# Designs tried in a protein design chat: miniprotein binders against q53ft3. Part 38

Target 1, 195 residues: q53ft3
Amino acid sequence: MFGCLVAGRLVQTAAQQVAEDKFVFDLPDYESINHVVVFMLGTIPFPEGMGGSVYFSYPDSNGMPVWQLLGFVTNGKPSAIFKISGLKSGEGSQHPFGAMNIVRTPSVAQIGISVELLDSMAQQTPVGNAAVSSVDSFTQFTQKMLDNFYNFASSFAVSQAQMTPSPSEMFIPANVVLKWYENFQRRLAQNPLFW

## First folded at step 22 (miniprotein)

Design Za4
Fold by OpenDDE base, last read:
Structure Za4 (fold): chain B 195 residues (1-195), chain A 83 residues (1-83)
Amino acid sequence: as target 1 above (195 residues)
Amino acid sequence: SPIQEEFEKMMERAEYHFEWAERYYDWGDKEYALLYFEFAARVFRKAAELAKKNNDPESYKEAKEYAEEAQKYAEEIQKELEK
């Protein structure tokens, strides 16, 4: 029913179903993760009047799980991006996953999705610092892409004096641009959130 | 009173949803804006019902007005999403 995407990692489509209405993804090496995308697979919609509450859990210094509500997914909003890198200092919130005696390795966090009534979801308050602007994310992507291009291409730039007489101009070989494009596309294909 | 305290908590929660709805809308995330305005409306309506039970007509009116406002924004966004 749900998928989870972490930058630079394979998409997870196999959640552990811990209850009829509860699903969990494991996130190894969670400290290196900045953002998580949670999405519906599109195979099974939420029943009418229902959605999903998305939680993040990480082990505290004592190995005890700290749960935080990140936000929601619904049929109308089937995917969401959350920032989890700044949540380690947050206070725990109430969560429906109970005392999952998941002997967690200190490096593994979890994303939990609870299928709930929208009325129940409305009674919950997500942590504010997990919210991400999609527009800002896109802007950052564009900026990073351009910066990456510029840095790569400029490293191969030659003056006109080094080529043919046009001393006022810098030249970048077309093959450099092509190589950049190919590399960028490859990285994007491997990790859509590599920036 | 416990009822008044619960009312205030609901109002605070609904306001939180409302503010985030506005923020998401400003960010261009209309789907989340819609969701949070709907949440705000739901919680404001519950607050209104609580105020009614508590025989507090002023609080009822306030909560109801905010619920209507949130619902209006939700409906407007819904229309935008349907073009």
Scores: ipSAE 0.694, ipTM 0.898, lowest interface PAE 0.6, mean pLDDT 88
Fold by ESMFold2, last read:
Structure Za4 (fold): chain B 195 residues (1-195), chain A 83 residues (1-83)
Amino acid sequence: as target 1 above (195 residues)
Amino acid sequence: SPIQEEFEKMMERAEYHFEWAERYYDWGDKEYALLYFEFAARVFRKAAELAKKNNDPESYKEAKEYAEEAQKYAEEIQKELEK
């Protein structure tokens, strides 16, 4: 019913169903993850009047699970990006001994989705730290696109000696733009909503 | 009083949803803006019903007006998404 995606990882589409109305994805090595995408696969919509509350669970400094409401998915909002970097143990209350946090702990986190009535979901308040701005997402995408384009174009750079005399100018072969565009479109087709 | 505290918590929750709906709208996420305006309207309506059962017409009017405002924004955004 659900998928879970982290940039640079394979999409997870086989949630562990832990109850009739509850689904879980494991997030290995969660401390390296800044954002997660939760989405409906499109095979089974929510029943009328229902939706999904999306939770993030991580172990606190005592190893106890802490669950935080990230937000929601519904038939009208079938996919969402959530920021989890601010929800990790490093964002908690001050602690007197940093060496305890340096000591190895098992890295176990989960994304949980609870299918609930919309009326019940409305009674819940997500953590504000998980919200992702469309402008921030656009900025991240744009920066990645610019970096990708620059690296690609730079790999085809030629000296003035290899082209028409214009020694005060630097030129880029025309096909670089086309190659960049084709590569970008291919990557977008693989992961249209993700990085 | 317990009833006043319950009403105030409902109003705070609805206002939280309303404000996030406005932020999502300003950010261009119309799907979330719609979702949160509808959630705000749901909670404001429940707060109005509580105020009505408690014979508090001033609180009823306030909650009802906010519910109608949230629902109006939701309807406007729904029309934008259908285009």
Scores: ipSAE 0.746, ipTM 0.908, lowest interface PAE 0.8, mean pLDDT 77

Design Za7
Fold by OpenDDE base, fold request of step 24:
Structure Za7 (fold): chain B 195 residues (1-195), chain A 83 residues (1-83)
Amino acid sequence: as target 1 above (195 residues)
Amino acid sequence: SPIQEEFEKMMERAEWHFEWAERYYDWGDKAYALLYFEFAARVFRKAAELAKKNNDPESYKEAIEYAEEAQKYAEEIQKELEK
């Protein structure tokens, strides 16, 4: 239902479902992360009148999780970007994830998504310093992400003559990836918030 | 009174949503602006209901006026998104 994206890292599409209405992504080496994108996969929409509250948790000095509400995703806003750098100094807030028996290393944070009624979401107040304050910052983030993906994919490029026969595997032509990249850049340049 | 305290909390929350809606709109995030104006409207209406229960017509009127303003902005943004 949800994906999580960090620039320079592989996209996460397999959240740990800790409850029927709660999903968690692990963020290793979270202290090096500036921004996180949370998005709907487009497979399952929120039920009518519902959305998702997006939380961030990090271990404190005692290894106890500190949770903060970042913001929201909805059918009308299926993706959001959050700044998580600097949140480590923030105070914990109420969260719906309870005491999860997740073995955490000190370097691993979490993104939690709770599916809730919009009316309930309206009763919550996200941390202000998690909001991305400029379209330019978003554009830079997305551009870096796109470049990283393109570079990563290109590193595996081989000619057809170099391919090992594997009839069970699907191959994507490099020019298709390039065309996608160019089209995405064009749309991004026109409107950084086109999605 | 407990009801007055709850009213004030609702007003503060709604105002927070309203302010952030304006910020997101200014940043070009119309979808998020829409969401937060809708949230503001919802919470202002809840505040109004509390004021009504507390027999405070002035607070009721204020909350309703803010709710209507938030709703108006939400509707305007919705129209923009549909174009």
Scores: ipSAE 0.643, ipTM 0.879, lowest interface PAE 0.7, mean pLDDT 87
Fold by OpenDDE base, fold request of step 24:
Parts: structure tokens; sequence; C-alpha cells
Structure Za7 (fold): chain B 195 residues (1-195), chain A 83 residues (1-83)
């Protein structure tokens, strides 16, 4: 139902379902993460009158999880970007994930999504420092993601002379990737919300 | 009174949603602006109900007016998103 994306990392589409209405993503090396994108996969919409509350959990100095409400996702807002880099010193808030005795490696944080009534969500106030300008933050995030993808793809580039025949595999010319990258950057520069 | 205190909390929360809705709108995130205006409207309406229970017609009127304003902005944004 949900995906989680960190710039420069593989997209996570397999949340741990800890309850019928609760999903959790693990974020290794969370201290290096500035922003997280949470999004609906589009396979299953929220029921009418429901949405998702998005929480961030990190281990404190004692190894105890500190939960903070980042914001929301809904059918009308199926994706959101949150800044988590400034949350390391935040106070914990009430959360619906209970005492998850997850033996967490100190370097692993979590994103939790709780499916809730919109009326209940309206009674909650996210931490203000998790909010980002969608234009600025999305542009930066997207640029980092694109750069990472380009670097990754280009690392596999070989000349025809260097190619080992593999009839079972399809190859994409590096020029196609470059053109895509350039076009995407152009579109992003023109309208950061072009999609 | 407990009802008055709850009313004030609801008004504060609704105002918070309203302000964030404006911020998100200014940032170009119309979808989030819409969501938060809707939240503001919902919570202002709840505040109005509390005021009614507390026999405070002035507070009721105020809360309803803010709810209507939030709803108006939400509707306007919804129209923008459908274009």
Amino acid sequence: as target 1 above (195 residues)
Amino acid sequence: SPIQEEFEKMMERAEWHFEWAERYYDWGDKAYALLYFEFAARVFRKAAELAKKNNDPESYKEAIEYAEEAQKYAEEIQKELEK
C-alpha cells in the first residue's frame, strides 16, 4: 500500500505490516538522511474518510524510540516529503505504534504509517520542522535521486567492443539515459511539480 | 470550564491547520493546502459545537465564520486542482 524513498537509496515498497492499519519501514543509517518521501503505491486507496498519519521513530541516547508525527498522506495527497534531519533532538509525541520492542540497531530509524480517520488526523498536529517547501525540497530530492540513478547506470556503461554477448539480456544505450536525464532536469527546472 | 478549555484548544488547533494550509499553498503544495484547510474547517466546526454546548453564541459564531472561511479556501483549491 505504501512506499518509502530516500534519495540515493532503493525505493522501499515492502512495508512491515505490524497491524491491519499500521505499516513500518526501516531506515538504516538514518543520521545521513535529510529527507524522506512517503507515498501510496496506488494499488489500494484509503477508505472513504480515512488517511494515513506518518510518524518518524529514532532511538534516543538510551536506545528508546522517540516518535514524532511528520504529517499525513491521503487519497488527495498520495505523497509527501518530510525533513527528518532536524528531528534528532525533538521531544517524543504520542503514537499508535505501542512499545515495539524492536531491538534496533542504534543507526536504524523507522517510518510508521497509521491508517486513521480524517477526523482523528485533524485532531493531531505534526512537528513543524518536518515540513518542507515542496518546490525546494522536492527539487533537491529529485536532483539527488536523478544524480544517483545516473551515476549508478553510468557505472555499467561499456563500449560495444567491451560487451560480452548476453542474448538473454536487454541493454539500454547510455545515450538514452543521458537524454532522459537532461530532459527530466529541464522539466524539473521549468516546473518542479510537472508530474 | 472544561468545555471552554476544550473549545480554546480546538480553536488553536484549527488555527494551526489554517496557517499551515496557507504556508503550503504559498510553497505550491496545493494538495497539502487543501488537506489542511479541510482539517481547519473540521476542527472549527467541532469548536463551534462545543461553544453551542457551552451556551456561548459569540464563540459559536466566531468558530463558524472561521470554518466557513477555511471551507471556502478548500473549495477554491479543489477547483484549481481539477483544472
Scores: ipSAE 0.649, ipTM 0.881, lowest interface PAE 0.7, mean pLDDT 87
Fold by OpenDDE base, fold request of step 24:
Structure Za7 (fold): chain B 195 residues (1-195), chain A 83 residues (1-83)
Amino acid sequence: as target 1 above (195 residues)
Amino acid sequence: SPIQEEFEKMMERAEWHFEWAERYYDWGDKAYALLYFEFAARVFRKAAELAKKNNDPESYKEAIEYAEEAQKYAEEIQKELEK
């Protein structure tokens, strides 16, 4: 149902379902993370009148989890970007994830998504410093993501002379990928919310 | 009174939603602006109900007026998103 993305890292599409209505992503080496994107996969929408509350959890100096409400995702807002770099010293808030006896390594944080009624979500107040101007943050994040993808794809590039015959496979010319990348960057620069 | 305290908390929360809705709108995130205006409207209405229970017509009127304003903005944004 949900995905989690950190720039420069592999996308996470397999959340740990800790309850019928609760999902958790692990974020290793969280101290190096500035922004997190939480998004719906598009396979399963929220039921009518429901959405998701998005929480961040990090271990304090004693290894105990500190939870903070970042914001929300809904069918109408299926993705959101949150700044987590400034939250590492924040006070804990109420959260629905209980005392998860997850032996957490000190370097691992978590993103938690709780599926809730919109009416209940409206009664919650996210931490203000997690909100980022979507335009600036998204542009930077998307650029890093695109660069990562391009670098990854380019690492497998071979000349036609170097190709091993594989009649069962389809191939895309590298220049097509480059053109797509350039066009995407142009569109992003013109309107960071073009998608 | 406990009901007055709850009313004030709801008004503060609704105002928070309203302000963030405006901010998100200014940032170009119309979807989030819409969501937060809707949240503001919901919570202002809840506050109004509390004021009514507390026999405070002035607070009731204020909360309803803010709820209507938030709802109006939500509807306007919804129309923009549909174009």
Scores: ipSAE 0.653, ipTM 0.883, lowest interface PAE 0.7, mean pLDDT 87
Fold by OpenDDE base, look of step 23:
Structure Za7 (fold): chain B 195 residues (1-195), chain A 83 residues (1-83)
Amino acid sequence: as target 1 above (195 residues)
Amino acid sequence: SPIQEEFEKMMERAEWHFEWAERYYDWGDKAYALLYFEFAARVFRKAAELAKKNNDPESYKEAIEYAEEAQKYAEEIQKELEK
């Protein structure tokens, strides 16, 4: 249902489902992360009147998780970018993830998504410094993300002669990926907030 | 009173959403602006209900007026997004 993306890292599309309505992504080496993108995969929309509250957690000096509400994703806003670099020393807030036996590794943070009623989401206030306010920062992040995706995709590129027959799998021509990349870059250059 | 305190908290929250909606709109993020104006409208209406329960017609009127304003902006942004 959800994906999580850090610039320069592989996209995560397999969230750990910790409850029927709660999903968690692990973020190793979180101290090097400035921005995170959370997005819907497009396979399953939110039910009518529902969305997702997006939380960030990091271990404090005692290894206890500190949770902060970053913001929201909805069917109308299926992706969001959050700045987490300034949150790594903040105070914790109320969160719906309880005392989960989350593997407390000092270097691993988490993104949590809670599927909630929009009416309930409206009763919450995200941390203000998680909002992406700099077009430049956004552009840089997006560019790094795009580069990472392109590099990742291209690493799997094989010639037809090198292909192992796999009738159950779909293949995308490399030129399609490149064309998408170029088009996205062009749109980004015109309007960094085109979505 | 507990009801008055809750009302004030709702008004503060709704105002927060409203302000951020404006900020996101100024940044060009219309989708978030829309979402936050909708949130503002919802919470202002909840505040109005509390004011009504508290027999405070002035606070009720104020909250409703802000709710209508937030809703108006949300509707305008929705129209922009549909173009």
Scores: ipSAE 0.671, ipTM 0.884, lowest interface PAE 0.7, mean pLDDT 87
Fold by ESMFold2, fold request of step 24:
Structure Za7 (fold): chain B 195 residues (1-195), chain A 83 residues (1-83)
Amino acid sequence: as target 1 above (195 residues)
Amino acid sequence: SPIQEEFEKMMERAEWHFEWAERYYDWGDKAYALLYFEFAARVFRKAAELAKKNNDPESYKEAIEYAEEAQKYAEEIQKELEK
């Protein structure tokens, strides 16, 4: 239902479901992470009247979790970038992830998503220092995602002579991906908000 | 009183959402601006219901006026997103 992306890392699309309405992503080596993107995969929307509260949790000096509300994702805002670099010594927020994440490994933080009624989400106030201005951050993040996608796709490139016979498969010439990459970069550089 | 304290906390939460909606709008994040204006309107209306139960017509009027303002901004942004 959800994805979690950190710049320079492979996207996570397999959240640990710790309750019917609660999902968690592990963030190893979290101290090297400055921003995180949380997004809907697009396969299963929130039910009407519901959305997701997004939390960040890190272990304190005793190894006990400290939870902070980063913000929200909804059907109308299915993707958001949050800054976590300034939160690693902040005060905890009220949160619904109690006993499920009581003690954790010192170098691993978590992103938690709690599916809740919009009325309940509205009663919560995120930490202000997790908010991100979209223009510069989206441009940098988008360029990194674009590079990552192109490098991933191109790592599977084969010539037609190298292909294993598989007549039921559809294939895309590598130059189509390259042309898309080049065109997208050009349009993004002209207007970071062109979509 | 406990009821007045609860009302004031609701108004503070709604105001927090309203101010962040304005910031997100200024940053060009219209989807978040819409979300936060809608959240502000929801909390202002809940505060108005509390003021009504407390027989406080001035607080009721204040909360409803803010709720209507937040909803108006949300509707304007929704039209912008549909373009």
Scores: ipSAE 0.672, ipTM 0.882, lowest interface PAE 1.1, mean pLDDT 82
Fold by ESMFold2, fold request of step 24:
Structure Za7 (fold): chain B 195 residues (1-195), chain A 83 residues (1-83)
Amino acid sequence: as target 1 above (195 residues)
Amino acid sequence: SPIQEEFEKMMERAEWHFEWAERYYDWGDKAYALLYFEFAARVFRKAAELAKKNNDPESYKEAIEYAEEAQKYAEEIQKELEK
């Protein structure tokens, strides 16, 4: 029903279902994660009048879970980016340690999604520092990547008259890069999450 | 009183949603703006029910007016999304 994406990691699409209405994704090495994307796979919409409350849980220094409401996903807002960099437990250990003599919970956080009535979700207030504009931020980032790639590739363009023969190398026409850029930009404008 | 304290907490929660709806609208996230205006309207109406139960017509009127304002913005945004 749900997916969870962290930049530089494989997308997770097989949540642990811990109750009929509750789903969890594990996030190992959570201290390196700044943002998480939570989205609906699109195969099963929420029932009418329902949506999903999205939570972040991290182990504190005592190994106890600390849960915080990040925000919501609904049929009308099926994907969102949440900032978690300011929500993690501190890194402070003020003791010298040997590996086997210090009891620590593994460095694994969780994303929890609870399917709830919209009326119940409205009674909750997310943590304000988790908010991110998911569509515009993603689109801007993607557009910057497109421009950077196109400008980089174009800086190496030469005409065939300027080229010295190198038959062991593969070449592509510069127009292929332009066509890719234009097609990608068109698709991005139609669906920012197509890729 | 306990009922007045609960009413004030509901109004604060609804105002929180309303303000975030405005921020999301300014950021260009109309889907979230719509969601948060609808949430604000729901909570304002719930606060109005509590004020009515408490026989407080001034608080009832205030909460209903805010609920209607939030709903108006939600309806305007919904029309924008449907274009």
Scores: ipSAE 0.666, ipTM 0.880, lowest interface PAE 1.2, mean pLDDT 78

Design Za7
Fold by ESMFold2, look of step 22:
Structure Za7 (fold): chain B 195 residues (1-195), chain A 83 residues (1-83)
Amino acid sequence: as target 1 above (195 residues)
Amino acid sequence: SPIQEEFEKMMERAEWHFEWAERYYDWGDKAYALLYFEFAARVFRKAAELAKKNNDPESYKEAIEYAEEAQKYAEEIQKELEK
């Protein structure tokens, strides 16, 4: 029914169903994660009058996990991006040993989705620091991808005098890559959703 | 009073949804804008019911006016999504 995606990781589509109306995804190494995407797979819609409340829970020293409301997904809004890096700053952990790695501990957080009545969902407010602009997130991701691609491709650039004969190889002039990069940046700045 | 405090909390919750609906609309996320305006309207109407039970007609009027405003925004956004 649901999927969970983190940039640079495989999409998860097999949630643990922990109750008839509750689904969970594990997020190992959650401290390295800034954003998560939660979405409906499209095979089974929510029943009429219902939707999904999306929660985040991190491991703590208490015996009981505390779930923080990130936001919602519904038939009318079937996917959403949530920022969780701001939540990690509010985890209440001590930082007296931040300059020294005294303990290496595994860290697994969870994304929980609870299928609820819309009236019940409306009675709660998400944590404000989990909200993201889809335009801003797309723009930031795309800019980082463009920078990465350009830097990577440029690291292989050679002058014509440095080329070895290789008749089976194809080459692209470096200025074509730069022109594409500059054009893409201009289009993205004018309309982040031009794709 | 406990009832007045509950009313004020409901109004704050509804206003939270209303403000986020406006923010999502400004960001171009019409689906979330619609959802949050609908949530705001639901909570404002619940606050109005509480004010009516508390015999507070000015609070009732305030909550109903906000609920109707949120509902109108939701209806306009729904029309935009249907195009």
Scores: ipSAE 0.689, ipTM 0.883, lowest interface PAE 1.0, mean pLDDT 76
Fold by ESMFold2, look of step 23:
Structure Za7 (fold): chain B 195 residues (1-195), chain A 83 residues (1-83)
Amino acid sequence: as target 1 above (195 residues)
Amino acid sequence: SPIQEEFEKMMERAEWHFEWAERYYDWGDKAYALLYFEFAARVFRKAAELAKKNNDPESYKEAIEYAEEAQKYAEEIQKELEK
């Protein structure tokens, strides 16, 4: 029903269903995560009048889970990006996952999705620092994609002295990758939607 | 006044949703703007129900006016999305 995506990691599409109306994704090494995308797979919509409340859980200084309401997904808004880097020191929210999630590894955070009535969802307010502008998210995602591409391509760089003859292969100078990277970053900083 | 405290909490919650709906609209996220205006309208109407049960017509009128404003914005955004 749901997917969870973190930059630089494989997409998760196999949520652990912990109740008829509750789904969980584990986030190992959560301290390195700045943003998370939560989305509906599109195969099973919410029932009429229902939607999903999205929570983030991390262990506090005592190793106990702290849950924070990030926001919502619905049939009309089936995907959302949430900033979680600023949440790892905040106070908890009221949440429906308590007894089901008290036993877990202290270094692993969780994303929880609770299927609820829209009327019930409206009675809760997400933490404000989880909200992300679509322009900000697009820019940050694009910057991370560019960094990843540059680091990947540069890991294959060889000098002229290191090359072996290979007439059937085409080569590009490593400087072309750098020039592309610099040009793309400049254009993105001026206008995130230039493409 | 426990009932007035509850009313004020509902109004704050609805205002929170309304303000975020406006932010999402300004950012171009019409789907979230619609969702949050609809949430604001729902909570303002619940606050109005509480004011009516408390026999407080001025609070009732205030909450209903805000609910109708939020609903008007939601309806306008819905029309934009249906085109």
Scores: ipSAE 0.710, ipTM 0.895, lowest interface PAE 1.0, mean pLDDT 80

Design Za8
Fold by ESMFold2, look of step 23:
Structure Za8 (fold): chain B 195 residues (1-195), chain A 83 residues (1-83)
Amino acid sequence: as target 1 above (195 residues)
Amino acid sequence: SPIQEEFEKMMERAEWHFEWAERYYDWGDKSYALLYFEFAARVFRKAAELAKKNNDPESYKEAIEYAEEAQKYAEEIQKELEK
């Protein structure tokens, strides 16, 4: 019914179903994770009037699970990105997972999804620091593309003394690429939606 | 009173959803903006029901007006998503 994706890891599509209406994904080495994507696989939609409350659980300094409400997924919003890097020292939320045990290792966390009535979900407020702007996600992707282009172009850099004759080939000075990179990066930081 | 305290908590929760709906809209996440405006409207209407049960017509009117405003934004966003 659900999938869970962390950058650089295999997508998880086989949630542990711990109750008729509750699903869990394990996140080993959660301290290295900044964002998580939770999404519906599309095989089984929520029943009418229902949706999913998405929680994050991590062990506190005593090894006890702390659950925080990240947000929601619904048939109308079937995927969402949540920031968890700032949650690994926060207060718990009200949650429906009971006294779920986590192994006595501090590096394993969980994502929990509880299928609930929309009216019940509306009465809950997610932790605000889990929210992710669409523009922030676009900015991160675009920054990686900019870095990739700059690194690639720079790998061909030679000095004028190192050049071999190539009369039919066009060249551009390397500092033009750097200037473009810096200008684009600054404009993106000021307005990620500029074109 | 306990009923007035519950009403105030509902209004605060609905306003929280409304404000986040506005933030998601400004961020370009229209699907989450729609979801949070709809949640705000749901909670404002429940607050209105509580005010009606408590025979408090001023609080009822306030909650209904906010619920209708949230619903109006949700309907406008839904039209944007359907095009």
Scores: ipSAE 0.588, ipTM 0.859, lowest interface PAE 1.6, mean pLDDT 80
Fold by OpenDDE base, look of step 23:
Structure Za8 (fold): chain B 195 residues (1-195), chain A 83 residues (1-83)
Amino acid sequence: as target 1 above (195 residues)
Amino acid sequence: SPIQEEFEKMMERAEWHFEWAERYYDWGDKSYALLYFEFAARVFRKAAELAKKNNDPESYKEAIEYAEEAQKYAEEIQKELEK
C-alpha cells in the first residue's frame, strides 16, 4: 500500500505490517537523511473517510524510540515530503505504535504509517519543522521522481489472481523498482533537470 | 471547566490547521492546503459543539464562523484542483 523514499537510496515498497492498520519502514543510517518521502503505491486506496498519519521514530541516547508526527497522506494527497534532519534531537509525542519490538539498532530510524479516520487525523498536530515547501527545488525534484516512479511501476502491476487470492488487489514486482531506480539514476546523471 | 478547556484546545488546533493550510497554499501545495482547511473546518465544528454543550452561544457563533470560512477556502481550492 505504501512506499518510502530517501534520496540516493532504493525506494522501499515493502513495509512491515505491524498491525492491520499500521505499517513501518526501517531507515538505516538515519543520521545522514535529511528528507523522506512517503507515498501510496496506488494499488490500494484508503477507504472512504480514511487516510494515513505518518510518524518518524528514532532511538534516543538510551535506545528508546522517540516518535513524532510528521504529517498525513490521503487519497487526495497520496505523497508527502518531510524534513527529518531537524527532528533527531526533539522530544517524543504520543503515537499509535505502542511498545513494538522494534529492533533497537542505534543507527536505524523508522517511518510509521497509521491508517486512521480523517476525523481522527484532524485531531492531531504534526511537528511544524518537518514541513517542506513545494517551491523548494528538492521538493520539486522528489515529486517528479515519485510521479515517474508511479507511472513506471504501475505499468507492471499484476493482479492477485496470479499470486494470492485477492482479486481486488494489484502487485508490482520488486525488480520493477530496481529497474526504475537504475533508469532514473541514469537520466539524472545525464540531466538533473530532465523532468 | 473541562469543557471550556477542551473547547480552547479544539480552537487552537483548528487555528493551527488553518494557518498551515494558508502556508501550504502559499507554497503551491494546494492538496495539503485543501486537507488542512478541511481539518480546520472539522475541528472548528467540534469546538462549536462543545460550546453548545457548555451553553456558550458566543463561542459557538465564533467557532461556526471560522468553520464556514475554512470550508469556503477548501471548496475554492477543490475547484482549482479540478481544473
Scores: ipSAE 0.657, ipTM 0.881, lowest interface PAE 0.7, mean pLDDT 87

